# VH-VL binders against o27280: the designs that were tried, part 498

Target 1, 266 residues: o27280
Amino acid sequence: MDSMNVPEVLEIKRIVEESESVKTFIFSWDFRREVRPGQFVMVWDFRDEKPMSVSLIDPVRSEIGISIRRVGEFTDRVHGLSEGDLLGIRGPYGRGFELMGRDILLVGGGIGMAPLAALADEATARGMRVDALVAARTADELLFLDRLEAAGVNISTCTDDGSCGFKGFAHERLLTLEENHDMAAVCGPEPMMFQVMRILDERDVPAQLSLERYMKCAVGICGQCCLDDTGFRVCAEGPVFWSQELSRVREFGRYRRDPAGRRVPW
Key: E = the ipSAE of ESMFold2; O = the ipSAE of OpenDDE; V2 = 0.75 times the mean of E and O plus 0.25 times the DockQ between their complexes.

## First folded at step 22 (VH-VL)

Design Ci13 (framework fv_marstacimab; at its last read DockQ between E and O 0.96; V2 from the best seeds 0.91)
Fold by ESMFold2, last read:
Structure Ci13 (fold): chain C 266 residues (1-266), chain A 118 residues (1-118), chain B 112 residues (1-112)
Amino acid sequence: as target 1 above (266 residues)
Amino acid sequence: EVQLLESGGGLVQPGGSLRLSCAASGFTFRDYAMSWVRQAPGKGLEWVSAITGRGGVTYYADSVKGRFTISRDNSKNTLYLQMNSLRAEDTAVYYCARKSNFGAFDYWGQGTMVTVSS
Amino acid sequence: QSVLTQPPSVSGAPGQRVTISCTGSSSNIGWGYTVHWYQQLPGTAPKLLIYYNTNRPSGVPDRFSGSKSGTSASLAITGLQAEDEADYYCQSYDYSLTSSKVFGGGTKLTVL
């Protein structure tokens, strides 16, 4: 009927303070537009527009939640908003996670737990056993622990400084976990995801990983989210990829690109 | 003590079938991915098939895909390999092997011999 | 056929040092996947000798050591003993193959 890519202006129904740097903004949502864990939306504050992961998918209450980490001017402005304020939302976009088997391991670093929290809700609703390795630099940055526990998720924590749970990196903690799983879902800092993917490959655990790349159009037209070697567009063929798709991507976990398109280290 | 014991090997004609079993004990069987690895007489090791701990996902080498089926019964602590449409090239000792947290095969059975010959 | 290349045989006198190479490619060892080593004594099943490139399981003496560099790995055996006479296999993961768990062709170690 009209352009699918025009943001719908929605009222912030509720704000959840997940940490000092992360808030979840909850909106009423008409689920005739289906939303899958791992998909994203473009959030417009009437000045700029940025991709954000969906962290809550609640068809019963007709709500979605979008978790946003304060990292710059756009997210600072959005964090300054209150319930009742307006944001533009377009989407959802991208390929979400696919669930299989009877159990799943979630490995999330920082804000990367956001799409995994949505996935955990769906997995538990299907009767799957859900284990989560929740990682952060420090205890205050561990996200969604209470929500995951309430959902019946078996949680392991990992902090760089050892303030909560295992002291060290997520992949180091993963090497100490004995249980093999039917699948895994991974989202977080790309160097973490590279190491976690290697371990999961070697353990015969099929893994899906959610990548973050610069996005402009979100519908696959502009090419700004393309991956080296394959031409995969993160906004269209991703943001969720299977490990077998990513193993052929030279840039994954090894370098990133700045807004000018130059290769830089992670 | 981790123990793996294969059985079900024997002599079979080309085109025939066999079912191998591997009885596991001394560990929580359902927590570990399992594999079959084979070794033809006088030859090296070849990975054949793998299955996740809860059995939801299976993997096969190209040489056996469509002919072999790996399965497990976690209530019986038993791994299986159903081998159909057997060929002379499938002649080997078949080992049951456990996958460790580090991706290595940390425990092996003693193997069971499969001979495919007319 | 083996994706990882090992010499077919190596020999040494008791007390000597020997090395066994394992040469892979960019889709396995060179990608970053780890290397494991197995010892197979005559008439027996393989036994894990080295895992995760350099780690020794409990009971494996420190005269066995592993290393990895680029697309290759190496097993070193110092203070060679008669009981070390066996076949040795390296193993890794190759993302480009359906048969992703790949073994080297094996190296027969003879103690002179």
Scores: ipSAE 0.850, ipTM 0.946, lowest interface PAE 0.6, mean pLDDT 90
Fold by OpenDDE, last read:
Structure Ci13 (fold): chain C 266 residues (1-266), chain A 118 residues (1-118), chain B 112 residues (1-112)
Amino acid sequence: as target 1 above (266 residues)
Amino acid sequence: EVQLLESGGGLVQPGGSLRLSCAASGFTFRDYAMSWVRQAPGKGLEWVSAITGRGGVTYYADSVKGRFTISRDNSKNTLYLQMNSLRAEDTAVYYCARKSNFGAFDYWGQGTMVTVSS
Amino acid sequence: QSVLTQPPSVSGAPGQRVTISCTGSSSNIGWGYTVHWYQQLPGTAPKLLIYYNTNRPSGVPDRFSGSKSGTSASLAITGLQAEDEADYYCQSYDYSLTSSKVFGGGTKLTVL
């Protein structure tokens, strides 16, 4: 077994409270192990293990950040941790985002902004123009706004309740934006991603989208994260996919499989 | 007022080359993807090529891949189509068209006729 | 032959209602991609008539309407007028083709 598959027990260096439900856990990282935006790590709290996207990549400080939304038992436990506590981390895994062109549009919803924030940093560092459409249910759930702004990202916000920015869904806001981009990166609720992808395809904007599925091995063996009718494994061929790939995925935007393998609608 | 004006069409022999231009005005050119769409005499519309607003990504129909090259000069608000190895079946009126934010071609030029004949 | 199938021709008398169908598949209209319609008057360039399934650009009369359902779309023209005589094309996106931008074969509308 590859040594990369052995969890490293790491100390939580610091915790950033991004919102009421989202925390970013920062760890020291040896960058001899390369990590790319869009890749994920398996986080082990010594009881359970879950995939989490990397939201911060800082080679200067030798740190990575993992943003975690409180959504269940595992994340509840993790959110109860403090600086100095330990977590097991193995990875990184999966295919990350690829950057191309001069400008990029980021479309993120909720915790989906996590990998996109990391991508924004990379894109900015490369001298790309970065536009970001940040969506959330409410203003207080909008993530990484200050971070993105500090990085020079042009931000457009969208909230379901209109508490900040455009009132409505991300795809609706996107339709009001006339600017064309060389590429787009999308991450968030899958129904959102489905609509956004459609629009981007129709606009001739090549898009990459990060999918979330139930995952166990993270190494393409167990098949728990396999996408119907394609054989794509989210952990191996993804989690970042091109729109052309996802267009062939029957379940995309429609349903996912639960731990028992049952189809569950979004 | 949005305006698109094609030029460069004409008569060319098979195997020849031609370069079409489309002069755009009345809008921020770089913000819009542009396409070439052609129409053979008495036939329907056929998408030929597209390019993103910043020119970073190009697309081609299978029928023209390897022969046509789409490009743009945003400083001149001009779209180009370099057509090489022209064939008789390339004979058509070539339209430049703007892709709207809704994915439709919302503005079209009047077209320029390309005739490939021996 | 076209990815999107249209009737070659339709006709109607002035004042009548005419519909033009655009039949696609699960890889285009059926997938969820939007449909647009273009009007091409004789000897002229195409003009956007309907965009995003049902929307009319400014200047397009409300007697033109678009709809989409399942794998097909439809253009309806009410109160048919002589000036409506033209070719009409539907357009959508297809993920299964290299040429992702797809047009219907066109429909010639004759006003009797």
Scores: ipSAE 0.933, ipTM 0.967, lowest interface PAE 0.5, mean pLDDT 96
ESMFold2, look of step 22: ipSAE 0.844; ipTM 0.945
ESMFold2 (binder alone), look of step 22: mean pLDDT 91; pTM 0.936
OpenDDE, look of step 22: ipSAE 0.857; ipTM 0.921
ESMFold2, fold request of step 23: ipSAE 0.834, 0.831, 0.834; ipTM 0.943, 0.938, 0.941
ESMFold2 (binder alone), fold request of step 23: mean pLDDT 91, 91, 91; pTM 0.934, 0.936, 0.935
OpenDDE, fold request of step 23: ipSAE 0.897, 0.933, 0.932; ipTM 0.941, 0.967, 0.965
ESMFold2, last read: ipSAE 0.835, 0.843; ipTM 0.941, 0.944
ESMFold2 (binder alone), last read: mean pLDDT 91, 91, 91; pTM 0.933, 0.935, 0.932
OpenDDE, last read: ipSAE 0.928, 0.907; ipTM 0.963, 0.950

Design Ci14 (framework fv_marstacimab; at its last look DockQ between E and O 0.86; V2 from the best seeds 0.84)
Fold by OpenDDE, look of step 22:
Structure Ci14 (fold): chain C 266 residues (1-266), chain A 118 residues (1-118), chain B 112 residues (1-112)
Amino acid sequence: as target 1 above (266 residues)
Amino acid sequence: EVQLLESGGGLVQPGGSLRLSCAASGFTFRDYAMSWVRQAPGKGLEWVSAITGRGGSTYYADSVKGRFTISRDNSKNTLYLQMNSLRAEDTAVYYCARKSNFGAFDYWGQGTMVTVSS
Amino acid sequence: QSVLTQPPSVSGAPGQRVTISCTGSSSNIGWGYSVHWYQQLPGTAPKLLIYYNTNRPSGVPDRFSGSKSGTSASLAITGLQAEDEADYYCQSYDYSLSSSKVFGGGTKLTVL
C-alpha cells in the first residue's frame, strides 16, 4: 500500500450540503488504512493544501466524508467542485478520540461538529449512550442534526440568537444540564472549548478536546502547529488532547499563532 | 428531599482498614458525581476523592492515593470509600457530598467520624 | 497550607457588613475556575452558601453575596446577624494538583 504521506487522487463520490456554508465531500476509502474519529487529512486541490477533519467513517460502504466550511480562497475553490471531480487526500494524521465508559457527552460548535459526528457514529455503534450539545450562531448553521438523530443521539441545540434551542453559548447551556457523563468530547471555537473544559473539570468529567491550528506538514516536522510551553505539535500529539494536557498549554483559549508564527488573539 | 447518610466510621489502629458508606436518596443517584470530603478535628475541609455518576472515573487527593478506593453501587444508591493503610493523619469526620452541575457540593451528609489511633 | 488563602478570622457587630477574602492563583481562580462558598455552623456539616461565584441557593438570604476578580474571590455579608457566626470556606478547582478540588483554610466569623 502507498505511503500515507503521498496524496492519493480521489474522486468525489458525493457531495452533501450540510448548510449554506458547509459541504461534506464523500470519497471511496480503503479501510486497510485505518482512520479514527478526531483524525484529520490533508486535502489538496492541486494548488493548496489544508487540514480537514474526517466527519464520516463508513466501513460498510467503504467511504469517508470530509466536511468543509467555506471560509476562504481554498475552501471557495473546493466548494465549487462537483461530484466526479478530483481532490488529493493524504493521511489520516494525528491522534483521534478515545472512547471510554458507557455515556458520552459531545459538545460541538459550528464546523467543530464534524469530527464529533464521526465519533457519535462509533460510540452509538458500540452501544454507548450519546448526548450531543450542538451549538451554532444561528439555526441554519447547526450541523448534522438529522444524521445524529438517525444514529440515536440525544440532541440539545444551542444558538447565539435563540433561533433554535437554547439561546446562548454552549457553556451556558451545559451549565443547565445536570446529568453526569463518563466522558466528553469537545470541538469548536477555542473560546467555547475553554469554557466548556473548565465546567467539565469542575464536574469531574474527563474530557477530550480537538484543537485547530495552522498545520503545514501534518507530520510533526515543520513546527508550525507547536503549542507554547509544552512543545505539543497539534498534528502529531493532537489534534485531540485530554483536558489535563491542555491545562499545561499556555495559549489554549487565549491565543493562536498565524501562518507567520505571530500571536493572534481569539 | 435529597438526603445523604454516612456510616462505617469508628476507631481503627494505624495500618488498619475501614469502609465507609453513604446512602443517597431523593435524587437520581447515577446522574451525579459524588465526593468524599474530610475534616480533621479543629481543622478545615479537605477533598479526598471523587467518582463520576456512572462510576467510569475516579479521582483522589495525593494524600490518599494508593490507599483509598472510591466506588459506588448505583443500584443501591450507595457511595463507598475503602480506606486501607490508615494513618493518624486520616483521623477526621468524613462527609459524603453531591456534586452539582455547577461544580459545587450542593448537598452534604452529616458525616461519620474516623479515628486512627494506637 | 491551603491552596486558597482565607483570613483565619473576621468579626463584626450586628448590622454591619463584613467581607471574607479568598485568594488563589493562576492555576485555580485565576485560570477561570468557579468559586463556591460554604457555611459551617458549629457542630454541623457544611452548607452550600454561594455557588459559581455569585449565585445563591434557595433559602440563602440576599444579604450574602459572592464576587470574583482576577485570582481572588470574596464573600460579603451585609446586615450581620448573630446566626451568621460560623466558619466559612471557599472552594475551587486547581488543574495543577491532579484534578483536585481545593478548599480555603476557612474563616471563623464572630459576631460581636
Scores: ipSAE 0.893, ipTM 0.941, lowest interface PAE 0.6, mean pLDDT 95
Fold by ESMFold2, look of step 22:
Structure Ci14 (fold): chain C 266 residues (1-266), chain A 118 residues (1-118), chain B 112 residues (1-112)
Amino acid sequence: as target 1 above (266 residues)
Amino acid sequence: EVQLLESGGGLVQPGGSLRLSCAASGFTFRDYAMSWVRQAPGKGLEWVSAITGRGGSTYYADSVKGRFTISRDNSKNTLYLQMNSLRAEDTAVYYCARKSNFGAFDYWGQGTMVTVSS
Amino acid sequence: QSVLTQPPSVSGAPGQRVTISCTGSSSNIGWGYSVHWYQQLPGTAPKLLIYYNTNRPSGVPDRFSGSKSGTSASLAITGLQAEDEADYYCQSYDYSLSSSKVFGGGTKLTVL
């Protein structure tokens, strides 16, 4: 009797240093296993397993990239690895972004730009006009700018300290931008996403937002990724949700849950 | 500078159809979401429908869903409302309105009257 | 149905202050969505009066002011003038309805 999906052990083919704290780990990938922007994989370092967003989907070179920010024990260990070292990968999992219309606004904060970079490649390949609002605390934490520019994305930047672009938060910058879009895709710190979602709702821009929650099984069985009041499972019904789905969720932007299930403020 | 001019209203029998137009000028039309808002005689304002700037997404009030179709032609700077299966309760002045980046209706047309009666 | 509740009428003498309330719920104003106000002079189209809770468009006198607290908003008019006689509507967004752009029922202001 099968119990769970088993990780495939893959060699790290290349490491790209995106910033002081973010690396992209590139693997050869058999695209008979389809991967879509907004889906995630479980990365296993032979001790622990964490969900990570796919930031590069390159069928031509048969590669995927997984961008990982150094934030704790697991990510410290992974950042210490070199090309040629092994990681386990299971997936992909979850519901990816849906593209519609002729243009899209991307709003990404910090590492949240990772899945949006993959989406930008897909959108530009479809001939869509892509605008991106890329936010971070400081200029050196703005991710994927060169890659987005090379793809033909129109970039606006926003930094908390004003070291690059607009000084302030992403939602403040968004209020100064007049152009309306057919859709938006949003990923970043949940408080930022909540504020951005409300503005986009009021502007009649349909938005998809990618959430992060604690995960164990990644296939929707264990309930560890459930959202309060709705029963939505981030790994199964998400991680990408439409704004209308999230607007009914009490916890979104208000609090989160730790691995023990306790409410924790953002 | 911003101008919105509605047309196409008139008298129609119940079950009939009308097509409203709104000519826009004085701004980059394709950059703005647009709405139709109506007002029955002696009554308040009721939002009817909205469309995104490039026309990729549309929204409808429950009262008109399935009967009305919003569209736009950005090459002509024109917003449309196709109204089918009209009912007496659709009798109203229909306004064309522009949505600002703050989510407000910042410019309105003068309206066009639609009367549905036998 | 009126998702946002306004008094049907208010009145005041020239020079006085009047307020117009707009009462919503947790799915609109209480969720944190903005409140906008429109003035409709007799026989004319609505005009934006207050946006994003408190902001005045160019050309709106500072005797008009807006505020928002909890699930409600308020429009205040000071130094009341005859030209202020109009209908006033609040408007917000409601995530729970497909009629997501919701107006109050309107308030007729009479200058005595």
Scores: ipSAE 0.776, ipTM 0.916, lowest interface PAE 1.0, mean pLDDT 89
ESMFold2 (binder alone), look of step 22: mean pLDDT 91; pTM 0.935

Design Ci15 (framework fv_marstacimab; at its last look DockQ between E and O 0.84; V2 from the best seeds 0.83)
Fold by OpenDDE, look of step 22:
Structure Ci15 (fold): chain C 266 residues (1-266), chain A 118 residues (1-118), chain B 112 residues (1-112)
Amino acid sequence: as target 1 above (266 residues)
Amino acid sequence: EVQLLESGGGLVQPGGSLRLSCAASGFTFRDYAMSWVRQAPGKGLEWVSAITGRGGSTYYADSVKGRFTISRDNSKNTLYLQMNSLRAEDTAVYYCARKSNYGAFDYWGQGTMVTVSS
Amino acid sequence: QSVLTQPPSVSGAPGQRVTISCTGSSSNIGWGYSVHWYQQLPGTAPKLLIYYNTNRPSGVPDRFSGSKSGTSASLAITGLQAEDEADYYCQSYDYSLSTSKVFGGGTKLTVL
């Protein structure tokens, strides 16, 4: 087995088109190398490297999936690839989700559903009841609905324009749900996560949230993903955090730092 | 109609134990987190403990941690509070309260009085 | 000392407007947690009066209103009536207190 810090050149086994802007790239994986939902890998296209969440973990087929949204030059290049093409993958890195209780609520926005989809598979396999609130701007941006349904997940959809499900934001939809869960996992735009966390806290529902930050090294050395004022490194102490941890993070839901280290408002 | 009815209060000596119950009706009990809130005579409200709808998570105020245990039996629509190592400062009316989806306590029981005295 | 600070007492004449303040901090109201208000009539259990900052449950008159700004919240009562004489409590969440729900110290409202 290669070191987890050495990129492994892997062939794209399959490509699943999730939406117009999101593709899932499937790779063969040696599961002697453990991977957990909520962890991320560094994807290298031999020019640049970006952190991506693992969205599929299939020990039966010995495969993992990485869902990538087309948002810039790097992802444009990756989306131009075909089955059989090569990518460098190193990892996995970071702290993944923990499962507890008998039922779990997943709240995901856009590409944030990627790690949650993997978590859903694990939770359902363990016999947990899984409810998922899947949010997107429009119906065509809702991710993994068929996959989640097939896994036995109870799905509630939310769209900004009302094209599917509840018209509004995820936290607004959440407020309309009366049932409480033993725990929740949340991933999406940070303003969404902030609001969702607040509501869950007020409902006494323990919550884990996956943060997205600029990550360069992925091994806790460069400090590019450090959070104010805790010093938490998203790549090392995260990207999954408990709500109690994030409550101490001043920048959470308010701003992030760009590659130059400047504060950028959400 | 939502109803919460507390019972189990009474007089107990310091160091003693008491178990409170709250019978719930008029709603799907398992769907709602429940809390105990107490009020000492002539004083304000103090949150004591909470439990999620399915009972998977429990929470306690620092003042009662290690001494009190919250639990629920959803088959009986009943909330419990086991109180051990009781102290004089635990003397209060104890209310059972339902947590709404907005995070407020939208329904309260009438309360049951617990008096800890030698 | 309560995490949320309320005036111990307020008073007003019938028909007047009174306000009850609830002052928190950056770890509760200021963080973004919701504020709720409860009315407790003498010898009775608390009753939800305002939830989620500004909302009235069914049965609560519109002369009761809630607001929130910064680290503070406020309950306003217009057209004060004799039956409004009670204790009023604000409530929120504070992440610094081990997932604790926090109450204000309460305000005794006297109708003169």
Scores: ipSAE 0.859, ipTM 0.923, lowest interface PAE 0.6, mean pLDDT 95
Fold by ESMFold2, look of step 22:
Structure Ci15 (fold): chain C 266 residues (1-266), chain A 118 residues (1-118), chain B 112 residues (1-112)
Amino acid sequence: as target 1 above (266 residues)
Amino acid sequence: EVQLLESGGGLVQPGGSLRLSCAASGFTFRDYAMSWVRQAPGKGLEWVSAITGRGGSTYYADSVKGRFTISRDNSKNTLYLQMNSLRAEDTAVYYCARKSNYGAFDYWGQGTMVTVSS
Amino acid sequence: QSVLTQPPSVSGAPGQRVTISCTGSSSNIGWGYSVHWYQQLPGTAPKLLIYYNTNRPSGVPDRFSGSKSGTSASLAITGLQAEDEADYYCQSYDYSLSTSKVFGGGTKLTVL
């Protein structure tokens, strides 16, 4: 009855307002269904269904959190819900991040910090040193700073408009940071991820990057999440890929596909 | 002032072993990835191996995989290259090189000569 | 043969301009990876000359400049001087190779 392919209707236990445009919805969760940072769930509002990254994984309290940015009709409706309201959740799906080594660099842009916040919690619990580069357009869009600091994460910030931290893009800030790391995890706007991946390759830092693509089935059957020239399915072989896997993907950082399968620029 | 000083080179027979060391000073050693780069007499530069700042990941050129092992001791600010099953083709000057945040080898030692000959 | 192709030699008279090419492929320079240049004077270790395509480290004269376009890069030396006589190497990253840090074959610059 707890099938990954059938949404389970769950009550919203808590809502955390992360910013003016981002809320985290927290649900009770049975951790016999393992959840790893970087995996996603399909969120069903009884009309439509969208993939969302898991941002909180708390086996002690038996909770998961799902962070959602308000960007359209579906997310507007979900943002209008209250504690006690119902959502359908199916999953988790996809390949999550793998941790290795003694330290990790997180590079997150906007809502891309959501899966990285979950990863930061796991990394710090394992005793790893965690540095995070948190990027946004403006200061009020920087996510999870207090949570990351409380977890012992060393934070650098950048904003496009310079309202907080370094003024500029994440990859520009990264070039000014001299510290090398055993690994990195990257999630955010795909053009940002491409530039960050290139720098990390050149620094000898193995990197894992989380991609977003249009999804329908989430179990690898429909082919809607396939990447050009590789056949990788974002919902099955991803959404987290090693940089070496993505280097062979011609569309990465260059274009995306709309729901009709048409190439559109980023 | 950044300084890198290699040692441990010498003459060795084919099939033998050597361990190279590189003493680093003038910078926070553990913050930088390090590499070994070699140059055969009269030839060009060839990257050999790299290691991340805290030692969690290592990389090797195909020509040395399975025979060479890179390591570091951040408490001693020292980079190592253990070279086993040496071949005549490994004869070269071996340079210790620091990887910058821009991905360049921004500082090099003066090199240590390894000669593999019977 | 090297992954990055450089001419084996170039020459010029004092005061002239010379260029040294570095030709790669879609898996290295053409992918967008940076190009770095090193100068190796006779009997010495390589020295970083140009990094991240165009930048000069402190102490490198502005007679040296780098550029990158498409799958190729170029090192230009203006106002050629006798002390510029050296070997010059380009270097980049290649995602398709285990030997991912790739050097050009080197170019011997002779000052006439």
Scores: ipSAE 0.796, ipTM 0.926, lowest interface PAE 0.9, mean pLDDT 90
ESMFold2 (binder alone), look of step 22: mean pLDDT 91; pTM 0.936

